# Ledger of designs, part 18: VH-VL binders against q9umr5

Target 1, 268 residues: q9umr5
Amino acid sequence: SYKPVIVVHGLFDSSYSFRHLLEYINETHPGTVVTVLDLFDGRESLRPLWEQVQGFREAVVPIMAKAPQGVHLICYSQGGLVCRALLSVMDDHNVDSFISLSSPQMGQYGDTDYLKWLFPTSMRSNLYRICYSPWGQEFSICNYWHDPHHDDLYLNASSFLALINGERDHPNATVWRKNFLRVGHLVLIGGPDDGVITPWQSSFFGFYDANETVLEMEEQLVYLRDSFGLKTLLARGAIVRCPMAGISHTAWHSNRTLYETCIEPWLS

## First folded at step 10 (VH-VL)

Design gh4
Fold by OpenDDE, look of step 10:
Order: C-alpha cells, then structure tokens, then sequence
Structure gh4 (fold): chain C 268 residues (1-268), chain A 123 residues (1-123), chain B 111 residues (1-111)
C-alpha cells in the first residue's frame, strides 16, 4: 500500500485547487489516502504562519499516528514554509518525502499580485516598513518577506523565516535542526516562469544578495552554517531539485508533466 | 445579484439533440462560471458539467462525455448546454447554476440557479 | 447509488431539531473537499443553504448549520418550521470522478 499523502495549501487556496493533483495521485497510485488539510483557507491564510503551523500540526498528528510506515507531505507555495516549520517543531514526525511545491523557501522579495492586493500603496522597495513592524508580522506574507537591502531589519524583525532558517539565534535552533533532519527526502520544485515566487530560485533556497544578485543554495549562509540542516541533507543525498520551465505559479499542482516528473517518483 | 433565465420546455424524440440556453444578468458571463445540473422526475440532482471556476476550461461528468457540449456567448451573456443522442432517461429538468468562489472562506458553491428547463424525451 | 449517501427521508415536529447526514468517502469529503447543502422546495430550483461545510449565505437563518467530520457531513435544523419541508441535497467534489457530486437527497417532512 502507498503511504498517505498530506497536502498543505498556499495563499487563498481551496481544497478544490488541488483537485487535479488528487486526480493524478488517484490515477497513478490508486488506494493512496490523500488529505488536503482544510485549515486557514481563503482570508485565513493571511494569519501568522506560526498560528498556521500550530493548526496544521494538530491536523497532521493523528494522520501520522495512523501511518507508522510514514507519510508524504505536498506543500504548495506558502504551505511549503508552513511545512518546513512544522517539521522543525515536531520531534516525532514520520515524513518520508517533503515535497515543496513552488514555495518561497528562502523568502519573498517581489511585487506580486498578492502584494498589490494587500498593499496597494506599497512597493517592493518600501514594504520593509510595513512587514518588519509588529503589526506587519501578523500577516503571513510578511512572515517570509526577505528584503535583501534591509538585512538588519529582516534578522531582527522577521518572526518566522529568520527563525526557521536559523539566521537569528534562538534556543530551539539545534532541536529544530534535529527535527527537520528526520525527513527522508526534501523535494524542491519550482521554475523560472512561476511569476509569483521572487526570485524563483527561492524555491530552491536561492536568493538575492545585497546587490540583488541571485545566489544558489550552496552560497547561502544558512547552507554554509548548516543552520537548519540543508548541508547535511545534501550530503546524504536527501535533497532533490526539480526545476521546470513553462509553469505559472497557479499551475504547479495542476500540471500532469510536472506531477509525473517531480512529484510521482516520491510518493512510494 | 446574479440572475439566470433559462429557455423554455423542450420535447424531443430519441436520438435527437436539445440545446438549452441560460441567460445571465447582474454580472457578465465572463465573470461567472456556469454549470449544468439535471434532475429526473422524482429523482435527485446530477451534475453534468460546466466551466472550471479556476481555469475556465470546460469539464464534463464522465457519464456525459462525448454527448454533451457546453458553450458560451459572451456577446449575449448566454450559456448553452447541448445534449445529443437523447434517450428516454434524459427526461429531466435541466438547471444552469453559477459556481462561485468566496475569497473570505476559500470555498466554492453553486450559489445561483436558473429556474430550470424541462426536457422530455419520448417516441 | 449516489456518490454521497443521504437518508431518503427525515421528519420532525415544529420546534424540534433534525439532522440530515451525508456520508462520503476518501475521494470526496474525506479528501478535504468542502460540502455544500441545498434546499429544494417543491416545484422550485435548488437554493444554496450551506457552503464550505458550515458557512451560511446571507438570508439563511442561523437555525441551519452544517458540520463535517472524517468522510461525513451533517446538516442540522433547529426550531423546525413548516416552511422547512423540502428536499435537501449535500454536494462535494470527487477526485475519483473528476467532478462535482450530489447526495441522493433527503425529504424532510414537518409533522
């Protein structure tokens, strides 16, 4: 039998958004129990990510308990960060494959439709004034806003990304790293035509330096310091990078070729 | 508020085709996702197909694939459902409905319905 | 025969509480797809009553409530009134059928 699959959604998603993914899984892996977690949908997806992590944790615990052989996580967009944090705080998770589906794993710094909708009067270059304020950090998007020009503010004000990355010292860093390293495989999916994740390399833990030059995962301090286990995972062959072009952000979960190439192989 | 007004009752012979119309008002057709649901006399509701509210692509129930065609005329804000190779079991009231997304809750629903079109298939 | 199973009929006296169950499977309700409920008065088109498991559209009295657990959903009607006599349908999406699905319907009789 196939291991259960748990799906965590992104901003403003519905379980319906993952209909094709479930259809693909049902077709290719019949009998697989797939659950799209119906939490923090719609506007509620704007709630602080730590709150979401807690909610999703409560939802996955019973699923994991019923699956001693392990489970797979498919986490889309913002959901990928939620899942990474989830795996960091859970000392007893049994996740085999963690599939990060076009997630801003290294943060977001770009003018997107979501930003325009939420902050119509703010530009990318000025969003730090909002996001790195106490009230700004009450919004999920700001929890992973990563302004390369205001690194000091990011490190000090980011209540989520900077912590799960181990970029800011905190008493749980060692334990979170240990917990996250329990994952069997980290599957990173994304692509240059995403149009939302900015830079798109963020899905692969790449990100801007102070000159907005995109550096790869291996050039990031979090990797070099192995602050949350990326270097260790790579060394053990546990990181899979699956880039794909020609896919827009809202299509990652609904593309058959992408599924067959980047997702299906890891649903064993 | 959305209003859906459907065409009148139809009487068809087996093997014929029927095309039911659904005129939209209150919003433009381009802003809506129209679906079709039928109900045989004394029976329950059966989803036939419609336009996917997320990607706009037509989707049909497997049972009707190859026999049903759903189209839209944006110039007249009218949606159409054509069912071919009619059988006696196709006798039913056919409803058009909108499937809408609520951004606050992240939920989809069939929130507005037409008045229904009775289609009778008899020899 | 319907993908979602409902009791064919339920009844209650005015003022009472009645519940209508909707039993699905792992490919629809159990997969996390939302459940909606529709009320159909005799000779009329269905009307949205509950959406997204437990949300009421504007105009729907709060005596109507929906819930979901596991592979099943439930519609509860408190303070039953004569005008509540109607057919009720649950609805969801099914990944195995790649489409929207309705329950078989429940006829509610107010005694």
Amino acid sequence: as target 1 above (268 residues)
Amino acid sequence: QVQLVQSGAEVKKPGASVKVSCKVSGYTLTELSIHWVRQAPGKGLEWMGGFDPEDGEPIYAQRFQGRVTMTEDTSTDTAYMELSSLRSEDTAVYYCATVSYDWETGRYSFDYWGQGTMVTVSS
Amino acid sequence: QSVLTQPPSVSGAPGQRVTISCTGSSSNIGAGFHVSWYQQLPGTAPKLLIYGNSNRPSGVPDRFSGSKSGTSASLAITGLQAEDEADYYCQSYDSSLSGWVFGGGTKLTVL
Scores: ipSAE 0.928, ipTM 0.956, lowest interface PAE 0.4, mean pLDDT 96
Fold by ESMFold2, fold request of step 11:
Structure gh4 (fold): chain C 268 residues (1-268), chain A 123 residues (1-123), chain B 111 residues (1-111)
Amino acid sequence: as target 1 above (268 residues)
Amino acid sequence: QVQLVQSGAEVKKPGASVKVSCKVSGYTLTELSIHWVRQAPGKGLEWMGGFDPEDGEPIYAQRFQGRVTMTEDTSTDTAYMELSSLRSEDTAVYYCATVSYDWETGRYSFDYWGQGTMVTVSS
Amino acid sequence: QSVLTQPPSVSGAPGQRVTISCTGSSSNIGAGFHVSWYQQLPGTAPKLLIYGNSNRPSGVPDRFSGSKSGTSASLAITGLQAEDEADYYCQSYDSSLSGWVFGGGTKLTVL
């Protein structure tokens, strides 16, 4: 029968938000156990990402233990960063497919309604003043804020993204890379009409240089240095890139064509 | 404070249709997600359908597909549930309720309920 | 037959603790969908008692509590009082049925 699927949500999500995705899985892979982790919902999704990673880690352990043949992860938006951190910090994970659903893997540099609600006077050009402070790093959004015009502040202040990307030296870098590389496939999903992830190529490990020109994954230092295993994983043939136009940020988990094209093939 | 006031009791013959209204006050209908739940005499609650709180499209329980239509008139802040091809087993109290999202907890619930409309189907 | 299974009745003496179980499956509670609980007094509409597994709306006493584990949920009532005599329903979402589902209801009798 099919491997269990674990779903990790994004900002201000509810398990209900994934109802269509679960319905698609039930139709194509009947009998599959699918669990949307109902932790850090609503306002709690703003908690520091390392706190979220610890809580999600505790939730996935019993699921993985009951499935020695492996599990799949489907991780949406902010949840894709949580999942990548899980793959790095868990030396005993048994994840086959890691499906990253429009996640800001190289960071975010875009204005959102959530940023306006949380920091009403902020814009992307000035948010570094808040996010690259100890107080700002207490909010999950700031844990992956990546201002291409203040890269020195990002590298020094980021408590999360710079670490899991291997952009700052730390004692666990070798172990985290080994753990990440145990994944069977990395499936990257996103598209130009997302409207929230900025640049949208962040979902594919692309990002802005200092001139706001997008450099693709293979042009990024973290790829070239193989800091956490992207180059190794690509050379192994384990990275799947599945871009799709015409999908807004909140619709990735409720589009059947996207599911059939980008998700379904990887749910063995 | 949200209040939901439903139309009065109805007696219908088998094969007829019934249309129950649910008037919203305290909020506008466009700010709410109205769902319908029925309860046969001596029985439990049964969800029939409503407008999805996230995308605003109607969703109907599978057993009512093809027999139920749920509509809203935003000019009068009134929601409607119409059930066709009535049978004696459709005798029940029909409730409208709001399905609301709590942003702090990230959770949905049926938080406000109408008083119920008794629909009796008899020959 | 309800998708969420509840005992048909429970009873307790004033001051005691009573629990009402709600047993679901991997397509509802076990999938991570949240559980709500409703109290229904005779001749009245249901009233929200617990939402999001364990959250109490304003005005609900803290002697009502909810929890979820695996594919099951539980409503606990401590310090049982005569006015707690009512029908209680659990509720969740089910991905196999593509819809909201209620338990069959539990009649609580205060002895």
Scores: ipSAE 0.697, ipTM 0.876, lowest interface PAE 1.6, mean pLDDT 92
Fold by OpenDDE, fold request of step 11:
Structure gh4 (fold): chain C 268 residues (1-268), chain A 123 residues (1-123), chain B 111 residues (1-111)
Amino acid sequence: as target 1 above (268 residues)
Amino acid sequence: QVQLVQSGAEVKKPGASVKVSCKVSGYTLTELSIHWVRQAPGKGLEWMGGFDPEDGEPIYAQRFQGRVTMTEDTSTDTAYMELSSLRSEDTAVYYCATVSYDWETGRYSFDYWGQGTMVTVSS
Amino acid sequence: QSVLTQPPSVSGAPGQRVTISCTGSSSNIGAGFHVSWYQQLPGTAPKLLIYGNSNRPSGVPDRFSGSKSGTSASLAITGLQAEDEADYYCQSYDSSLSGWVFGGGTKLTVL
């Protein structure tokens, strides 16, 4: 039988948002038990990501226990960061494929509708004043806000992304790296027409330098230092990069071609 | 706050077609996702189809594919459901309903319903 | 018959607590799709009673509550009143059918 698939949603998503994904899986891998975790939906998706990690951890543990052969994770948008953190804090996870579906894995620095909704009076250029404050860090979006022009504030104030990236020293860095490296495959999915993830290369651990030039994963300090295991995973052949054009952010989970090309191969 | 007013009862012969209308008020049709649910006499509710609340595309229940057509006239804020090749078993009350998303809870639901349109198919 | 299974009927005396079950499968409730409940009074259109497993729309008394566990959902009515006599339907989404689905309905009789 097929390994169970666990789906973790993004901001303001509903389980209904993943209906097409589940339909695709049902058609191509009949009998697969797919579970969209019904936690931190709607407004609750704005809660601090560490709280979400804890909640999702409690939900996945029983599922993993019932699947000794392993499970697959499909984690969409913000959910991709939640899942990466989840795999970092769990020393006994049995995830075969971790599919990061259009996730801002290296952070977000762009004006999006979500940001405009939450912070209507702030542009990305001055959002650091809010996001790197103590009360700003109470919002999930700020937990992965990565201002390339205020790296010092990011490194010191980011309570989530900087930590799971190992960009700021912390006592769990070595253990988290070890735990994350238990994953069988890391499948990174994203594309240039996303329209939300900024830069879109963030889904592949690319990001802006101080001049807003996009650098690739291999040029990032987190890779060069292997701070959470990216370099090691790549060396193993465990990282799969699947870019696709022509897909908007809200369509990654609802595109058949994308599913067949980037998701389906890793569900067996 | 949303009101759905449906067209009147219909009596049709087998093989004919019926087109039921659903006029919305309180909100514009472009702001809503209209779905259709029918109920045979003394039976339960059956979803027929509607416009997907996320992408606006029409979706139909497999049972009715090929026989049902759902359309919208945004200029009059009216949704339509046409069912062709009518059979006696199509005798039912047909409801239009809105499917709405609540951003606070992240949930979809059929939150507003029309008064229903009785369609009788008899020879 | 129906994708979601409900008991055909339940009954209770005024003031009592009654529960209506809704049993689904791994392709709907078990997959994480939310459950809504609808009340249909005799001769009227259905009315949304519970959405998203356990949320009450404005105007719905707190006597009505919903819950979900595994592949099943439940509607509980406390302090049963005569006006609660109606048909109740659960609803969800089914990925195997690519569509919304309703339960078979439950007739609640207040004794």
Scores: ipSAE 0.934, ipTM 0.959, lowest interface PAE 0.4, mean pLDDT 96

Design gh4
Fold by ESMFold2, fold request of step 11:
Structure gh4 (fold): chain C 268 residues (1-268), chain A 123 residues (1-123), chain B 111 residues (1-111)
Amino acid sequence: as target 1 above (268 residues)
Amino acid sequence: QVQLVQSGAEVKKPGASVKVSCKVSGYTLTELSIHWVRQAPGKGLEWMGGFDPEDGEPIYAQRFQGRVTMTEDTSTDTAYMELSSLRSEDTAVYYCATVSYDWETGRYSFDYWGQGTMVTVSS
Amino acid sequence: QSVLTQPPSVSGAPGQRVTISCTGSSSNIGAGFHVSWYQQLPGTAPKLLIYGNSNRPSGVPDRFSGSKSGTSASLAITGLQAEDEADYYCQSYDSSLSGWVFGGGTKLTVL
């Protein structure tokens, strides 16, 4: 029978938004138990990401316990960061495929409608003043804000992204790396027409240098130092990169061609 | 302040078709997702179909596919449900309802309902 | 037979607490889809009572509450009043049927 699939949603999402993805899975893998975690919906998706990780951790434990052969994670947008943190903090996870749907894995440096709504006078060039404060770090968006022009503030103030990336020393770095490396496959999905993730290559662990030139995953210091296991995973053949053009940010979980090409092969 | 006003009761013979209208007031139809729910006498509520609140495409319940067509006329803010090949078991009250998203909670619901249209199918 | 299973009837005396269950499956409530509840007085259209498992729309008294656990949901009514005598329906989405689904309904009788 097929491994259960756990779905983790993004910012301002609803479980209903994944109805097409669930329908595709039912068509191609009938009998698969699929669960969209019904936590931190709407405004609650702005809660600190560590709070969300703790809540999602508690929700996945019984699902994983009932599936000793393993589970798959499909994690969309902000949810992909939640899932990566789960893989690091859970020493007993049994995740085979971690499927990251257009997630800002190396951070976000882009103006979005959500940022305009939340901080109406802010722009990406000045948002670091809010996000790199204790008050700002109480918002999930600021937990993965990555201003390439204020990297010293990012490294000092980030309560989430700099830690799970291993960009700042912490006592659990070795354990988190070990736990993350227990995943069977890391499937990275995203594309140039996303319109929200900035740079879109963040979904593939690429990001800006100080000149806003995109460095690919293999050029990132976190990869070169193997801070949380990316280099090891790539050498192991466990990283799958599946870019696709022509898909906007809200359409990744409702595009059949994307599902068939990038998701379906990893749901055995 | 959304109001849904439906067309009047219909009496039909088996094999005929019926078209029920639902006029929207207080909002324009382009801002709303209209769904249709029916209730046979002494029975429960049954979802028939509607326009998906996220992508705006029509979706129909499996048991009605091939017999139901749902359309919208944005110039008159009126939604329509047409059911063909009527049987006596199609005798029911037909409701239109809005499906809307609450951004604060991230939740969908059938929040505003029309008064209902009785459709009687008898020979 | 409805996809969501409700008891056909429940009863209670004024002032008491009653609970109405809604049992689904892994393709609806168990998949993470939200549960809503509707009250239908005789001869009227359904009225939204609870949405998103536990949210009350404006104007719904706080003696109505909803919860969800696993593949099941529950509506609780405390301080039961004669006006609460009605039919109650739960609702969710089902990914196997690709559509919205309602429970079979529960007739609440106030003794």
Scores: ipSAE 0.703, ipTM 0.878, lowest interface PAE 1.6, mean pLDDT 92
Fold by OpenDDE, fold request of step 11:
Structure gh4 (fold): chain C 268 residues (1-268), chain A 123 residues (1-123), chain B 111 residues (1-111)
Amino acid sequence: as target 1 above (268 residues)
Amino acid sequence: QVQLVQSGAEVKKPGASVKVSCKVSGYTLTELSIHWVRQAPGKGLEWMGGFDPEDGEPIYAQRFQGRVTMTEDTSTDTAYMELSSLRSEDTAVYYCATVSYDWETGRYSFDYWGQGTMVTVSS
Amino acid sequence: QSVLTQPPSVSGAPGQRVTISCTGSSSNIGAGFHVSWYQQLPGTAPKLLIYGNSNRPSGVPDRFSGSKSGTSASLAITGLQAEDEADYYCQSYDSSLSGWVFGGGTKLTVL
């Protein structure tokens, strides 16, 4: 039998958005119990990410309990951050593969359709004024907004990303790191033609410096300091990077080639 | 609001084809995802196929693949469903319907329906 | 033979509460796909009654409610009225069939 697969969606997604992914899994791994967690859909996906983490935690606990051999997580877009935090706060999770599907793991700094919908008059360069305010942090998008030109505001105001990254001191940082390191494999998926995740390298823990030069994962302070376990995971061969070109953001879960190349190998 | 008006009743012989039309108003066809659902007399609803509301690609129920063709004429805001190789079991009321996404709830549903087209297949 | 299983019929007296069950599987309701409900009055086209498990479109009375748990969904009608006599269908998406699916339908009789 195959290990259960738990799917966590992103911003404004529906379970229907993952229909093709489920179809692929059913075809290639028949009998696999796949569950798209039906929480925080649509507008509710704008809820604070810590709230989402709590909700999803309640949903996955029973699934994990029934699967003593372990489970796989497929977490798309914003969901990838939710899952990373989820694995950080759970001291007893049994996740074999954590598949981060085009997620802004190191944050977002770009004008996207989703952002323009929420903040139609906001420019990328000025969104920090909103996102790093108390009311801004009530929106999920702002929870992982990472303005490279306002690092001080990010570090002090980010109530989610800065914390799970260990960029700001937190009493639970050591425990979170320990918990996250329980994961068997961290599979990072993304690509240059995504069009939403900005920079696209964020899906691989790359991000802008103060000059908007993209630095790789190994150049990030969170890696160098191993603040949440990236260096440790890499050292033990637990990180898989699977970049793919020609895939738009809304197609990562609906591309057969991507599935076969980057997802399927980790569902066994 | 969306209004769907379907073509009139059809009587066909076994082996023939039928093409039912569904004209949309209120919105343009390009703004909608049209699906087809049939209902045999005294029976339940059966999804036949339609255009995927997310990517616009046509999708057909496995049972009808190779025998059903769904097309759209955007110039006349009319959707069509053609069913070939008709058999007596195809006798049913055929409905066109819109499948829409609610961004607030993140839900899809068949929110508007045509009045139905009775197709009778008899020797 | 329907992918989603409904009781063939239910009945209730005016003012009573009735429930219609919709039983799916791990490839549809259990997979997390949403459930919608449709009301079909005699001789008419189906009408959307509930969408996304528990949401009511405009114009649908609050005496209609939907819920979902595990691989099953349920439609509840409180304060049953004569006008509620109709066929009711649940609907979802099935990943094993790669398509939308309906229940077999339930005939509701108001006594």
Scores: ipSAE 0.931, ipTM 0.957, lowest interface PAE 0.4, mean pLDDT 96
Fold by ESMFold2, fold request of step 11:
Structure gh4 (fold): chain C 268 residues (1-268), chain A 123 residues (1-123), chain B 111 residues (1-111)
Amino acid sequence: as target 1 above (268 residues)
Amino acid sequence: QVQLVQSGAEVKKPGASVKVSCKVSGYTLTELSIHWVRQAPGKGLEWMGGFDPEDGEPIYAQRFQGRVTMTEDTSTDTAYMELSSLRSEDTAVYYCATVSYDWETGRYSFDYWGQGTMVTVSS
Amino acid sequence: QSVLTQPPSVSGAPGQRVTISCTGSSSNIGAGFHVSWYQQLPGTAPKLLIYGNSNRPSGVPDRFSGSKSGTSASLAITGLQAEDEADYYCQSYDSSLSGWVFGGGTKLTVL
């Protein structure tokens, strides 16, 4: 039989948004149990990411316990950061494929319509004043805000991203790395026409240097130091990179060609 | 403020077609997702199809695939449902309704409904 | 033969509490798709009563409440009034049918 699939949504999402993905899975892997976790929907997706990780952890435990041969994760946008944290904090996870669907894995540094709605007087150049405050860190968006021009503030103030990336010292860093490395495959999906993730290469663990030049995953300090296991996973042949042009941020889970090319091979 | 006004009752013979209209006011049709739900006399609600609220493509319930067509005329803000090859079991009240997203909760619902159109298939 | 199963009828006295169940499966409620509830008064179109499992639209009194657990959902009505006599339908999305699904309906009688 096929392993169960757990879906973790992104910012301001609905379970309904994943209906096509679930239908594709049913067509190609009939009988697969697929669960879109019905937590932190709508405005609740703005809650601090550690709070979301705690809630999602509680929801996945019984699913994993009933599937001793393993499960797959498909995690979209902000949800990909939740899932990476889950893999680090859970000693007992049994995830085979972690499919990261256009997630800001190295952070976000982009002016978007939802940021303009939430902080209308701010631009990306000054948003660090809000996000790197204690008040700002109570919003999920600020938990992965990564201003390349204020890296010292990011490293000191980030309550989430700098920790799970191993960019700031943490007493659990060794254990988190070991837990994360138990995943069978890391499948990275994203593309240049996403329009929201900035830079889009964040979905592949790329990010800006101080000059806003994109450094790819293998050029990042977190990779070179192997701080949470990326270098080890790549050497093991466990990282799959599946870029696709022509897909906007809200269309990743509703494109059949994307599913067949980048997702289907990793579900079993 | 959204109002859905449907066309009048119809009587049809088996094998004929019916086309029910749904006029939208208080909003433009291009910003709405119109779906169709029917209810046979003394029976429950049955979803027939509509325009997907996220991508705007028509979707039809499988049992109606091949004999239902749902269209929109944006110049008149009117949605249409046409059902062909009518049978006596198609006798029902046909409702149009909007499917709307609530960003605060992240949820979809059938929030505004037309008054219904009785379609009778007999003789 | 509805995908979502509801009791055909339920009754209660004025002022009492009643509960209407909606039982689904792993392809609808159990897959994480939300549940909505509709009230249909005699001779009228359905009216949205509860959406997103437990949210009340404006104008729906707080004596109506909804919940979801596992593959099932429930509508509770407290302080039952004569005006609550109606048909009630649950609704969700089903990924195996690729479509919206309604329960068979429950006739509420106020004694």
Scores: ipSAE 0.681, ipTM 0.868, lowest interface PAE 1.6, mean pLDDT 91

